# VHH binders against Protein HIGH CHLOROPHYLL FLUORESCENCE PHENOTYPE 244, chloroplastic (HCF244): the designs that were tried, part 1

No score or structure here was measured in a lab: all are predicted.

Target 1, 331 residues: Protein HIGH CHLOROPHYLL FLUORESCENCE PHENOTYPE 244, chloroplastic (HCF244), of Arabidopsis thaliana (Mouse-ear cress) (o65502)
Amino acid sequence: SAAAVNLAPGTPVRPTSILVVGATGTLGRQIVRRALDEGYDVRCLVRPRPAPADFLRDWGATVVNADLSKPETIPATLVGIHTVIDCATGRPEEPIKTVDWEGKVALIQCAKAMGIQKYVFYSIHNCDKHPEVPLMEIKYCTEKFLQESGLNHITIRLCGFMQGLIGQYAVPILEEKSVWGTDAPTRVAYMDTQDIARLTLIALRNEKINGKLLTFAGPRAWTTQEVITLCERLAGQDANVTTVPVSVLRVTRQLTRFFQWTNDVADRLAFSEVLSSDTVFSAPMTETNSLLGVDQKDMVTLEKYLQDYFSNILKKLKDLKAQSKQSDIYF
Unless a header shows other numbers, all headers, positions and changes below count from the first letter of the chain; Kabat numbers aren't used for antibody chains.
ipSAE, averaged over its two directions, is called F for ESMFold2-Fast, E for ESMFold2 and O for OpenDDE. V2 adds 0.75 times the mean of E and O to 0.25 times the DockQ between the complexes of E and O.
[cut] marks letters that were taken out.
The coordinates of atoms that the task and the answers printed are left out; those that the model quotes come from them. Centres of patches stay.

## First folded at step 1 (VHH)

Design B01 (framework vhh_brivekimig_d4)
Fold by ESMFold2-Fast, scan of step 1:
Structure B01 (fold): chain B 331 residues (1-331), chain A 118 residues (1-118)
Amino acid sequence: as target 1 above (331 residues)
Amino acid sequence: EVQLVESGGGVVQPGGSLRLSCAASGFTFSSYAMSWVRQAPGKGPEWVSSISGSGGSTLYADSVKGRFTISRDNSKNTLYLQMNSLRPEDTALYYCARDLYEWSGDYSSQGTLVTVSS
């Protein structure tokens, strides 16, 4: 357990000292992995819960606990930290107000008071255009709160994660299980969370990005049906698709489940209205790439992401089958 | 804890009718939309119908629209599917689901068999 120590304003800290909030999540773990690989001193803030964080310690990170609903638990986690990277999202059992608003406000206020020199906040593409969707409204309010706080920050709006498609489509199709398809016209520019991590760490080193809002969009926007078709081709199997109209997903509050980042905290009915309106969650990357000094061609495509996944799994299955066949010969 | 028990299936001739029931327990029934899903032998699951928590909105697959009626009684924690003008292709095991993904996952439901044959 660490003793409580206050960071006085004006106390210098190393630029390599990073706190990742929400480090066990899909994005947070990639930030931790990349930061460690690049030589950062990484501290992971995880909320008190049964879920294990041992893999983060195994990677070489320090793990600390805090409850964002208890502001008094936050200051000790920020001692000696230069940069906070805030990947935290609400859990299904928690009201959206607790983590995505009240928790963020407490964390940002504490970071400002403790003299944190940079704060990275992940927001949602077009959140300013959809005040009727509670999660989007809260993300936009958090952007404005950061601007008003005077805390040096970078805001990154995200479109979607490639990682969510593995459990929803790739694995069930490979296992010959049924998958749910939809006629939703929505297209999402999924980005590999490894690229989000890479771009974020580059952005941290560029002071010209301080106070800016960036949007990270994957190379191409995909419909649900296009993702299913790609998985079928790569798995060498036809998917058993149960086609569900978007109106059914709206009524059953299931549409947000097709977008990993909104599953637990969005008002599903309001968000499904947005998704059914032919919304394209994408943005041009030319300016972002120029600011970060990166080449668009180095971005992982969904085709490559899924091809690598299926190739690795099929190789493993072939090896297991060879071992089983050898056992059968011996009797 | 969440338990869904389907009943009302049986053998009927083409053109006949059946009423399926789903008794729900372990959750606040009126707070959840409910759906009927069916699976014919050797085929994947097919969504049949859904109803909102209040019962104010209902949706049907094109294959059953005009023939099937979904309803619920929140005071009895029970979901219903009235099936009219049954066809051989309606032969399937019928499941009720609180969430479309629950059918594939972690909650036990045995389903109820509907066979349409002469």
Scores: ipSAE 0.012, ipTM 0.506, lowest interface PAE 8.3, mean pLDDT 80

Design B02 (framework vhh_brivekimig_d4; at its last look DockQ between E and O 0.03; V2 from the best seeds 0.00; counts 0 for: pae O 12.8 > 2, placed apart)
Fold by ESMFold2, look of step 2:
Structure B02 (fold): chain B 331 residues (1-331), chain A 118 residues (1-118)
Amino acid sequence: as target 1 above (331 residues)
Amino acid sequence: EVQLVESGGGVVQPGGSLRLSCAASGFTFSDYAMSWVRQAPGKGPEWVSSISGSGDSTLYADSVKGRFTISRDNSKNTLYLQMNSLRPEDTALYYCAKEWDYGSFDYSSQGTLVTVSS
């Protein structure tokens, strides 16, 4: 357990004391890992069992139990916290309104009441352009709620995670399984969640960014077919691709994994319309890079990300084989 | 383990009809979208039709729209494809496919052959 969490009332709250909400998720775990590495006192809000949280404690974070759908559980999680980094999304089986609206509103209201000094909220690129998608509308409404709240905040719109492509394309292609591809012209500027975490912590420390809306986009926007082709080349084998119209994704769970935000059928249907209407899910990063003092060359490319993924899998298989051979040595 | 077994293929004359079935087991059938995919000799796989887990939403390739009807019976874990007004270009091995789960994609291993004369 970390001693930095035991601040009594009347003691100044440490600026390094952060609460990460959604800490077990794809982005949230990277925020926790990075923040711990940078010396922050990290508290992780985790729902009560059965979801495992032991890796967060093993890393050195403090884990507290709360459920955003039960607002009365929230205030205790905020005692002694300076900054909230909100990575929460509903689980695939949960209604979007319960977690992504009602839970967010409750969390923001509690943060306001408890005197939280900074709130970081992750939104979605172009959420203001797609009111027909409930998650997009909720993200946009939450942006406005924060802007009107009086809380010191940073809003970060995201385009897509490179990590989502691992399960959708890289693993199936490596395992010689079939994938569904599409000829849709839509492009997404996927970003490594490790880069999102790094840039978030840089933004957190920069007072000139307070109250701003930023969009984090990866260095290049990719179509689904371009991603599949890259995975084929790196895996050294052709994918068994069935090309389907983008509208087929409306009836599948594929969109949920692609964005990792919802398993709601209505949202999956509406995301297929986003994929058909938005040509490019990306934003220019020159201004953002300048504001944060980062170099575009420091961003991981999708090529590099996937190369490292495939190389790491091969290395893990080699290490496991070596461990087996080690146990065969007798004297 | 996921099991998908197709049946109902055969030889028909142009303009004829067939009904394909796909018996599913090893997963909660109603949770997953299902599809029909076909492969003609010497060609790559071609998507034919898809249906949502609940059955509320259906989609068809342009080449079969108006002639084929996809349906499902979630109480019997069975997917169907009603094929009407069959044409020689519909000749193919037809596969039932389960919506890919996280990191995986499942086809039936055998398919059912549909042959439309000449």
Scores: ipSAE 0.030, ipTM 0.535, lowest interface PAE 7.3, mean pLDDT 79
Fold by ESMFold2-Fast, scan of step 1:
Structure B02 (fold): chain B 331 residues (1-331), chain A 118 residues (1-118)
Amino acid sequence: as target 1 above (331 residues)
Amino acid sequence: EVQLVESGGGVVQPGGSLRLSCAASGFTFSDYAMSWVRQAPGKGPEWVSSISGSGDSTLYADSVKGRFTISRDNSKNTLYLQMNSLRPEDTALYYCAKEWDYGSFDYSSQGTLVTVSS
């Protein structure tokens, strides 16, 4: 029970007290940044590992350690927390079931027992359509588990992150390194994780969204070749592109890098098969935008995201070159 | 830090055989798919073959199918390419490539030169 677990019965719960699980990840860090900027008291739950979390403390968040595979470590991290935002994903060496299912179940059960007032869960678009993909099946089972738990929650299904395209295409193309292209017909509606964070915080402040399932899709769906072509144009570089069959990218997990949901090879292969077989991995945003009171025009486009990235990088390179030349002349 | 060290290249006559190896370090080798990519002088890079982390799935370019065999030894962190029935058009610098979470696929690979000539 909650009484048996809560060792500080007099601790008050503030509506602005948020716990972000998986705060060091691509999405988690954006949630932390946005919540701090909006005046929330942010606590970051990070797993014991060598990856540094000092940047979260530097931003003004508090950091606590817990291991989701050890349920007894969880309750202390939830004391005084109003809302849990769960951005946690498995590590490469961890079995998918331990973190993405058993760990989630433990966290949700503990949150319910500790009287957490709101739980935000990130799921995957079309996860209910692909029970053959272990991560998608686990995500769908978690959606159902939350519905049956009685824990007040919001479920957000995601299509993909723009951030993943920087390392896969933008940086290698700018540096004139080889990149792998594919003939996959699949289009993905990549969304800026800053928009995911913005929309998530809007959602958690609106009681009308309690218990709802939302889908967050970027403004447009893109093929791999369209992304490469856009990066080449913006970088002013003709990339050395090695075109490989989609089967090669399935084997190498390349197609799953844009989502960062799992590091398990078998699951990434199964997921990349879904991505290569579906013609469009996207969803209409009209209902979500209406429910959140946001304008589609305020969403960051991939063109704008990459343009800003390349413009900033090229300006920095020009400034560094000018400074280097200046430092050579000190008579 | 990720390191890939290739060996086994050389000069062979048409119809000959060579075995290339790539010693990997700085990452959990069995968690990553590996590939061989080649680049002939004056040409762009051409994908040759790929193998899954477990070694259970292999893929080959049509130009080498039936002649080349990709394999790996996860206990030794080593990738192999057995090349049989070599042709002059197989002459190229051969690169060991690792899949990556972010960045390019040509990490720390210097390549090994294969020359097929009489």
Scores: ipSAE 0.152, ipTM 0.621, lowest interface PAE 5.1, mean pLDDT 81
Fold by OpenDDE, look of step 2:
Parts: sequence; structure tokens; C-alpha cells
Structure B02 (fold): chain B 331 residues (1-331), chain A 118 residues (1-118)
Amino acid sequence: as target 1 above (331 residues)
Amino acid sequence: EVQLVESGGGVVQPGGSLRLSCAASGFTFSDYAMSWVRQAPGKGPEWVSSISGSGDSTLYADSVKGRFTISRDNSKNTLYLQMNSLRPEDTALYYCAKEWDYGSFDYSSQGTLVTVSS
């Protein structure tokens, strides 16, 4: 029985009331879906758009329009909310300081003022070690700001999403198109966003995790080459790989696909420097798993994730090829 | 500010063809995958097609596969949708969308109306 918390005179707030910021994103939608499935009342903060957010409503969530670049729009979205899950990231066209910093600061301040009882913030693994990367610096600063705010919060640092690999490698390989590779030794422990969502909600319910910094990492760290090789094997096709030296990454904008968190040119360049280093975006999950009461075996491996994808898409392609001579795929 | 302006919509008979265009501004066009999404009256939005930033990769909904072709001219910052063998069920408002990440889009506010009727 979710006890109603009186945050303001006359406005009972249910502990099951969640506001998801960035609900239309890769991670946000999974948070929404998982939360709904678990019986939460989910409100989605989305920028005003003509049509595409309807899927959130279809799932049973409510949608409110606001913009982090317009702080005056934020307070209204927090009315009746117990928990905020912030998985929003600024767009490349938006000034990083305005959206990812000022907007987030405003959101956190408003959350505090409105009596929000729980705040979940998604950050980046090793963001504290890369102040030269603007987004990482901002993320780290936001972590600190949130900590200083006095809000009951959980900060979750992420390594990367498996979902991003589909468009980057899987689909091009299936279409026998060129893929971009790098000789960078960087390894990333990609995680399924569904698992991230699952673990997040588990963490949300665990009061022992309040105020803690967690890192969510996939079961294995992968180089770009290893990912490509895996896709080749699963697709049964050799990839046409254009290998781009790290030095070229600093100059070319075409390789922005490599950087999931990139929101501007400066960030892209900064990330290229990170790639030049033997940086590993991975973390042991033993402590996290222990804290959350979950088993590592329950997390989807990249192999399994991609295997399922390829199995499904290859089946579809086979069926479609039987009907059409086109090499295009349904996604 | 990201601006997407669609054009090329109109009224066509079943079996006819249309070519939609989307003029993009406010971002580095070639860096982003682009998509078409449509919304029919009384229905939810439906994803139609996507194309990679380089144009090397294309994706289609099953409902339009073999009939529609997505393309782009990065030198003109323009996205295209060639629509052939149009059907009444293709009647919808068509939106151009910029992809940020898998499943994440920035959409135009206006769209272009395509009406397929006898």
C-alpha cells in the first residue's frame, strides 16, 4: 500500500508517481515501460512535438510538455510527483551549458523546492577522470550539485548502450554496406537499456542505496573491432570496414556514431582524445549486484542481444526477399 | 535551432506517385540519420523509413517496403521520400525527423499532407 506523502498542504503524493525526463530516448522509454509494467504512475516530460510521443500514452503514461532550456516550464511538471528519473541529454543543436547544465540545475532546484522525495540521475562512467570532455565535466558537476542539493538521490554512471550498436554496425553489415571502425583500443561494457531500467527500479526501491553512486556496466567490455567481428559472425557476412585512425577522428564529423553521448563538435573532438587512450569504460558489478540483490547471469550479454536481433531480422529479411528483390530491411 | 520543413505533399490517385522533401537546418545534416514518420487521421504515429547520415544504410517499415525510397542530398541538407504505388492507407501527415539516438527523434512541427483517394 503506497502511503501518500503530503509534500504540500492539500496535495497528497503517491510514492508510485514518477516523472521521467528524457522519456523518448533510448533509455527513457525503457524506464517508462518498465515502471508502468511494475505498476508505477508514470508522467513523461517531453519537448513539444507534433506526434511521436503518442507511444508513451499508448503505454499508459501521461505526457507533459516542457523544455529544460526553458526553466519556467519545469515546475508544473513536478506537481504530484514523488520520484524524478532524469535520463535526458541535450541535443547537439542546443548549447551544452544551457540544457545539460543550467537546465539540469533548474530541474534539481525545482525538484528540491517541490519536495521531490527521490531523484535518479544518469551520469557517465569515469566522468570525473575526463574533465577535458565537456559533457563529462558537466555530468560530474551535476553529480556534485545533486549531492549538495540535499535531495534523496541515486546517481547511476553508465558505460554504453547495446541498442546503439544496431544502427552503427548490425544494420550496415546486413546490408553489406560500409561500417566505420577504429583502431582505438577503447573498450566499452555495453549494457541493454532494458537491464538498466530493471536495475534502476530495483535500486529505486532500496533505501540503502539512497545517496549512493552506482556504476552500471555490461558483462564484458568490447572494442569496436570485436563488436564488428561479432556482427559478422552472426550475420554470416563479412563487413566492409573502413578503419579510421584516432587521429582522423579528431577531424572528421562522420564518425559521430561512435560517441553515444556526443552533443556538439567540441565534445566529439574531446572524445577522440579519450579514445586515443587505453581507456576502459567498464566496472566490476559485484558490489552493485550485491547491493541490488541481482545476479550477473540475469544481465543480457552483447552476444545474446545481437544474436536475438540477427535471428529475428534475418528471418524477416528472408521472408521479405522472397517477396521483393530489394535489399532494404524492416527495422 | 533544428528546423525541418517538409514539402511535396498533395492529392494523388491510388497507384500514383509523390516525392516528399525535407529541408533541414540548424545542425550538421550529414552527421545524423534522418527518418520519415507519418500520422493518419485517428491513428497514432507510424514510422516509415530511416536513412543513415552517409546515406549508405536505409530502413523501411513493412507497410511501405518496395514502394517507398528514402534518400538524401547532404550537399543540399535535404531528405527525400519517393513514394510509388500509393494506396489509400498511405494517407497521412508526413513528418521529417532527425535521429539523435536509436529510437530518439526530433520532429518537424508542420508535416506535409499526403492524400490518396480515387
Scores: ipSAE 0.000, ipTM 0.249, lowest interface PAE 12.8, mean pLDDT 82
ESMFold2 (binder alone), look of step 2: mean pLDDT 82; pTM 0.823

Design B03 (framework vhh_brivekimig_d4)
Fold by ESMFold2-Fast, scan of step 1:
Structure B03 (fold): chain B 331 residues (1-331), chain A 119 residues (1-119)
Amino acid sequence: as target 1 above (331 residues)
Amino acid sequence: EVQLVESGGGVVQPGGSLRLSCAASGFTFSSYGMSWVRQAPGKGPEWVSSISGSGYDTLYADSVKGRFTISRDNSKNTLYLQMNSLRPEDTALYYCARDSYEWGDFDYSSQGTLVTVSS
């Protein structure tokens, strides 16, 4: 993979037995791939499903099944594990966010009881400032629970994934489908999940980072309109933008909760309303880069990330590949 | 070890047919969508066709729709591209690629098989 590129020939392998929770997700799979490439013994905790985890086994990882909502299934997955990397998170459109928090508490308590030496938790930037957003409240409560648990841990707050912009903007714009715009002034420092994985694995080797809270921010913060404009330029297509006031999205979000009618786009745009002040959803990387011994110039820019997608295969797509593959992956 | 091995390329006259095959090994073939991508001399890569892991869904570029058929045999770990009514503009190096679970990406690709359509 690209993740293995920076390992020098002859660099001593650091064999650490790690458990990756949420290993089938966008971030989790990058952590698994990078860790395997670096010689780690990787165990993946996944929900019991036939198809979605086979690729992890094919890569060389061990796959174990557990349901975080069933605490009795957790202890067996932790036997022989040194480090837990917790990539699992709930979707904004899912109505049962308390289950995610209860599952996290069970996992952390079990990890402490089993003598796990290190726990890596992915949180969200500014989660402490938005208790009205259930996912952010759950992330903040989990940070505090880890702090009080006495479990050695690293907390990494994330700003956003570049990968999410492909489905939300890049492919719909290329296909001339409508995309939703908002009047929110929010800027988000999206980071490539491959960079998140690379930085996380570096952090695992540095005991000075134990107990720390880090924020991983992409090289530049982008508004929704700036992302749309970049995608238009790279796709050679004008976007069909439906702009809605943030207040309308807020009302829609409330109604969908009561009727269990989810609108993924409305939920994401309602999240933008939470950041409705002229707030940059970003953080300086100088200290993090220094601690990890990395060069900011090696970070993937959003321009480069999207240009690579559009200059290669994605420009020729006429339909949503994720819709076709979703049935195969989740069945 | 993940490997994709292509066969079936060659020289054919306009209006002719060719069938490309891609033998996959080193992974659970039925768990991955597969694609065909081509690169004509002096041009960038062009996506041609994709098929879901189950074979339930297929997608085609407008330039080949109605002429090309993508298929797979999961029992044989093999991907196929049946190319009919070939045109000079179909001349290209054709690549078999394993789709990533990331949107629009590929994890692995083959070395490529040359298809030349000329009179």
Scores: ipSAE 0.000, ipTM 0.162, lowest interface PAE 13.2, mean pLDDT 75

Design B04 (framework vhh_brivekimig_d4)
Fold by ESMFold2-Fast, scan of step 1:
Structure B04 (fold): chain B 331 residues (1-331), chain A 120 residues (1-120)
Amino acid sequence: as target 1 above (331 residues)
Amino acid sequence: EVQLVESGGGVVQPGGSLRLSCAASGFTFSSYWMSWVRQAPGKGPEWVSSISSSGSDTLYADSVKGRFTISRDNSKNTLYLQMNSLRPEDTALYYCAKDYDFWSGYEDYSSQGTLVTVSS
């Protein structure tokens, strides 16, 4: 396979040899970028799909193909790997059981059998409190399976990603397109995936974190309306908000991009119930920050994240306007 | 394997009507939201309408609201789009999509679509 081809026979396993599973996703790509920047030898496990993966090779990573639903494809990708960072989830249309349970079990068992020294698993905040939600139950069962496997591991529970808000709100508001509004009272502590990547790589280097369960939450929890209002302020434009008749279900569909929930109606309805009952989807960061030796003030705020986005695009628009005027009167 | 086959497109004068159909196979049609997406020549894809798995809830783009009606027949695994009061601006290749996310654009619609041309 490509994994075997990238290793000289008898090459010792080094702490810098990492495999990122699900490397093309929103979180996976940030892990790859940060790891490469910090001098790791990065191998990306991606599905053989039409979705682009060439950018990972362009960044300097090695790309190998495997399918977690086909356990026989896994072992070759783990040859010479020290640490596995598992960002993989099924596509929304795939059965949760295939990737998020059967695939994870196969990957963990193979990693244990091949002597992988460390495994990072991304779970979901409060997954232990919602067994009625299939993905949450599977995430919690996977946490327990890792505990029983004897594989050295770190479990990281996530609340949400800032990156999704660009496509949902920032871009449409700037382009004067309709955005979907919801009256859901739920607040989500969105974290910049760059911070998730930074914190993950810090955790990898500290043996005291082995076997630990951490929760990564953004510096503040936000409602949908608060995000829209912030985007309006930064874009200098009022949003054209379209009322969604099934606003609770619409909010859960938006969230499936972060949690990669199935399109199964039962899963979506159960998650809608969770969203309604958990008004604040967040967690204190004091213990996590202390354990990782990081300062809360260094976390990217949603205000800063969106301000940087709008500042950059508005500057480009002004530059284009200036060039157009010059063309009209001097050219 | 998920398969979506669109039909019903054609040439119509402004103010006319067309009904599009999408025959679905390879998945449990009754369990998924379905959507219509269109792409005008030289433009990117534009979401048009979505319908819940049971058909009880519908969503429409502002540009088509009041003129278009989305519906489905779960017994026939078929999605429909009734288009009334058609305008030249509605000229596009129309695709049906399984659980289209308005913002992501990564929905799997590998079908050829059905062409709607509104001209005098």
Scores: ipSAE 0.000, ipTM 0.141, lowest interface PAE 14.8, mean pLDDT 76

Design B05 (framework vhh_brivekimig_d4)
Fold by ESMFold2-Fast, scan of step 1:
Structure B05 (fold): chain B 331 residues (1-331), chain A 118 residues (1-118)
Amino acid sequence: as target 1 above (331 residues)
Amino acid sequence: EVQLVESGGGVVQPGGSLRLSCAASGFTFDDYAMSWVRQAPGKGPEWVSSISWSGDSTLYADSVKGRFTISRDNSKNTLYLQMNSLRPEDTALYYCARGLEYDSFDLSSQGTLVTVSS
C-alpha cells in the first residue's frame, strides 16, 4: 500500500478518485455521469461563476473552483486525485491561446509535480495535419507536451460528436428552418459521447493502455449532405438547404472564423473541411475494440441516435406535460 | 428550442451611435461563445465581433475595432453590441449567433436592420 505523492504529503489516493476538467461540457458531463454510475468518486473542476454546476452536485459529484489562468489555484483541486480526465476543449480562440493553453500547461505541470497517476487528454483526429487551425495546433502541441512531460497519460483523438448534429441539423429541419450545407466531400465518423465516456472509463482500468494514443471513431463516416438526408427522412420533412461552396468559405475568412470561435467540436471539425477536400475523419476501430474488450456492434449508429432523438421528441410533443425543469439537451 | 431575438436597430446619421441587444432562450447561455454577424445588401455575411462564454475575452473585425464594443449579461441571457462612430458602410442586417447556430443566420434569429444615412 503505497502513499500518494502530491503537494499535500500523506494524502491517500484511491484509484477511483478522478477529477473531470470541463465537466459542464457535452463530453465532460457524460464522463461525470458514467463515472458516478460506475462507483467513482468524482470531482468536477469548474470556473467560478454565478450560474454554478448544481446539476453535477445533484448527480453526486463534488464541485471545485479554479481559474486555469491563475496557476496558484490549481494545486488544491488535485489533492487526493488519482486520475485527471481533461475534457476542457472547444473554447473561444483567445482563451485557447492565452488562458486555456497556458492554464492547460500549468495543469499538466502541477499534475506531474503532485504525482497524479494518470492523465486523459482528448485530442482531435488529424490535428498534426492542420497546424493552420488554432484548435488543432493547440491539441497537437498538447500531445507533444504530455509525451515530453513524463506524466503517465492516455491520448484519445476524436472525430466528432453526434450531439452536435442535433442543433445544426435535426432541430432546424424538424422546425422547417434553413440549414447550411457545403459541397466539400469530407466525411466524419461521428460518435455518441455516451460511447466516448464508456470507452474512456474502460481504458482507465487497463494499464496496457498507458502511454497510448487511441482514436475513437463512430461506426460510419458521413458527409453533411448524408446527415441532412437522414434527418429529412426521420423528420418527414424536406430541408431548406443553403449550400456554401468550399471556394466561398476559403475567401470569406471572416465567416470561417465562426468555426474557430465556437465551443462545439462538431463546428470546429466542420471548419477543417475547407482545408482538405479529400479528408475522411475516421479510423479503424478493430485494434481499439480489441484493447478495450468491446464489441463494435454495441456502438451507437448515427441512424439509431437520430431515430431515438426524433422518436422521443415526437412522444414528448404528444404528452405535452413536461415539468418546468429543463429537458435533457439531447431532446 | 433555441431562440435568439435581436433588437435595437434603426436609422441613424453618420457619426451616430446605436446599441443592439440579443435575448437568448432555450439553451444555457453562459456555456456558449456568442457573436455578431452582419449582411449588407447584395453582399455576403461578415463576422463583426465575438465574446467568450464568460465575457472575459472579446475579438473584433478590423473594420469595427475601436468603434464597436461587444458585451454580455449572463444573468439576463442577453448579448449586446454598442456601435459608435457609425459609417454608411455599417448599413446591414445584424444577426446574433450562437456557435451551433452561426451556420444559419436566419434560423434562430430574424436580424435587426441598421441603416446609416443622412
Scores: ipSAE 0.000, ipTM 0.123, lowest interface PAE 18.3, mean pLDDT 75

Design B06 (framework vhh_brivekimig_d4)
Fold by ESMFold2-Fast, scan of step 1:
Structure B06 (fold): chain B 331 residues (1-331), chain A 121 residues (1-121)
Amino acid sequence: as target 1 above (331 residues)
Amino acid sequence: EVQLVESGGGVVQPGGSLRLSCAASGFTFSSYDMSWVRQAPGKGPEWVSSISYSGSSTLYADSVKGRFTISRDNSKNTLYLQMNSLRPEDTALYYCARDLGYDEYSSFDYSSQGTLVTVSS
């Protein structure tokens, strides 16, 4: 059953009752995992699709369905919820305007009307400086809309996810396939989504953070070439690199003003090159760490993240090889 | 518990064909994207092909595109890989894998056995 969990009229809302929107995504699933581990009652808002939401139920979360393009489906999902954590982004095949703007507006308006006590919104670092990038413009407009709504909220701007580097570089290099590189000097402070989840839940417990705009940046900013070199070292393989000049990506960007994101590496590389006017896509973490009461040394480094990835996949394949049995084929 | 059991491997001549099957149990098969991964002797693991939970989207490695076809039958909880125009370079242990949804790109649950494909001549 996909029925929503509702409380009886007059039942007090529990501070541990959270709704995660976009729970199936790279960040959303980490929020769900961490919140469940910390004893929260987690409800996941997903579109009415069978896959890939069943793993959330397996972890112990409740899954409810709603369509953000149909505002009438939203209120039932918010009954009994104290905090909304909004990790939702549009899928590559969906128009950016529909989910990332119209859907967000509907959700925020409904949350305000339903008396939701806290709303966490994930934005993008420097989104106010890049109106030429449709997703960044929409994120900045959403920040402003949330401020104007009067809804109690926390806005967290993100630089990039370490998880994205696995499919883009780690796996292709390990498999001796071609990877895309760029000559752009742009550096990105990738953060492990597990750290983003940890920091977010800490922020939820501190009312002094209400209304604040925070930026979460990884421990170090990396160029594309540095990531490729690190993956080569850890995989024990030389990469076959196809280098795309930033000038070619700029022309492509101009032609695709209404571009929709895909899982294609070229699309993701084009996005990073649009940011090349800022040579360092990062932010100092001293103030954020102080506000959250966390230690910078406990943040996962890209070296540790990728080392663990390569070690785990190689160990699993070694274990599978040890268990496999070869037998003669008899006719 | 989750089980993935591959079958259909064997010895075949260059230019031949084989169809691999993966029988899934212990989870809701129709809710997960599925993949085929292979490991050739002396090489690292190589992703071969993926299919979405509904079967509407497929992806192939460049090395097999146009020769291999991935498909699934959700009513039978079975994943297939039709391999045509086989080459000596396709010799490998083939594993079916479930996308766990933990990592956007690469969190797969591999089978414990695999099925051996040998292309000789």
Scores: ipSAE 0.000, ipTM 0.225, lowest interface PAE 10.9, mean pLDDT 77

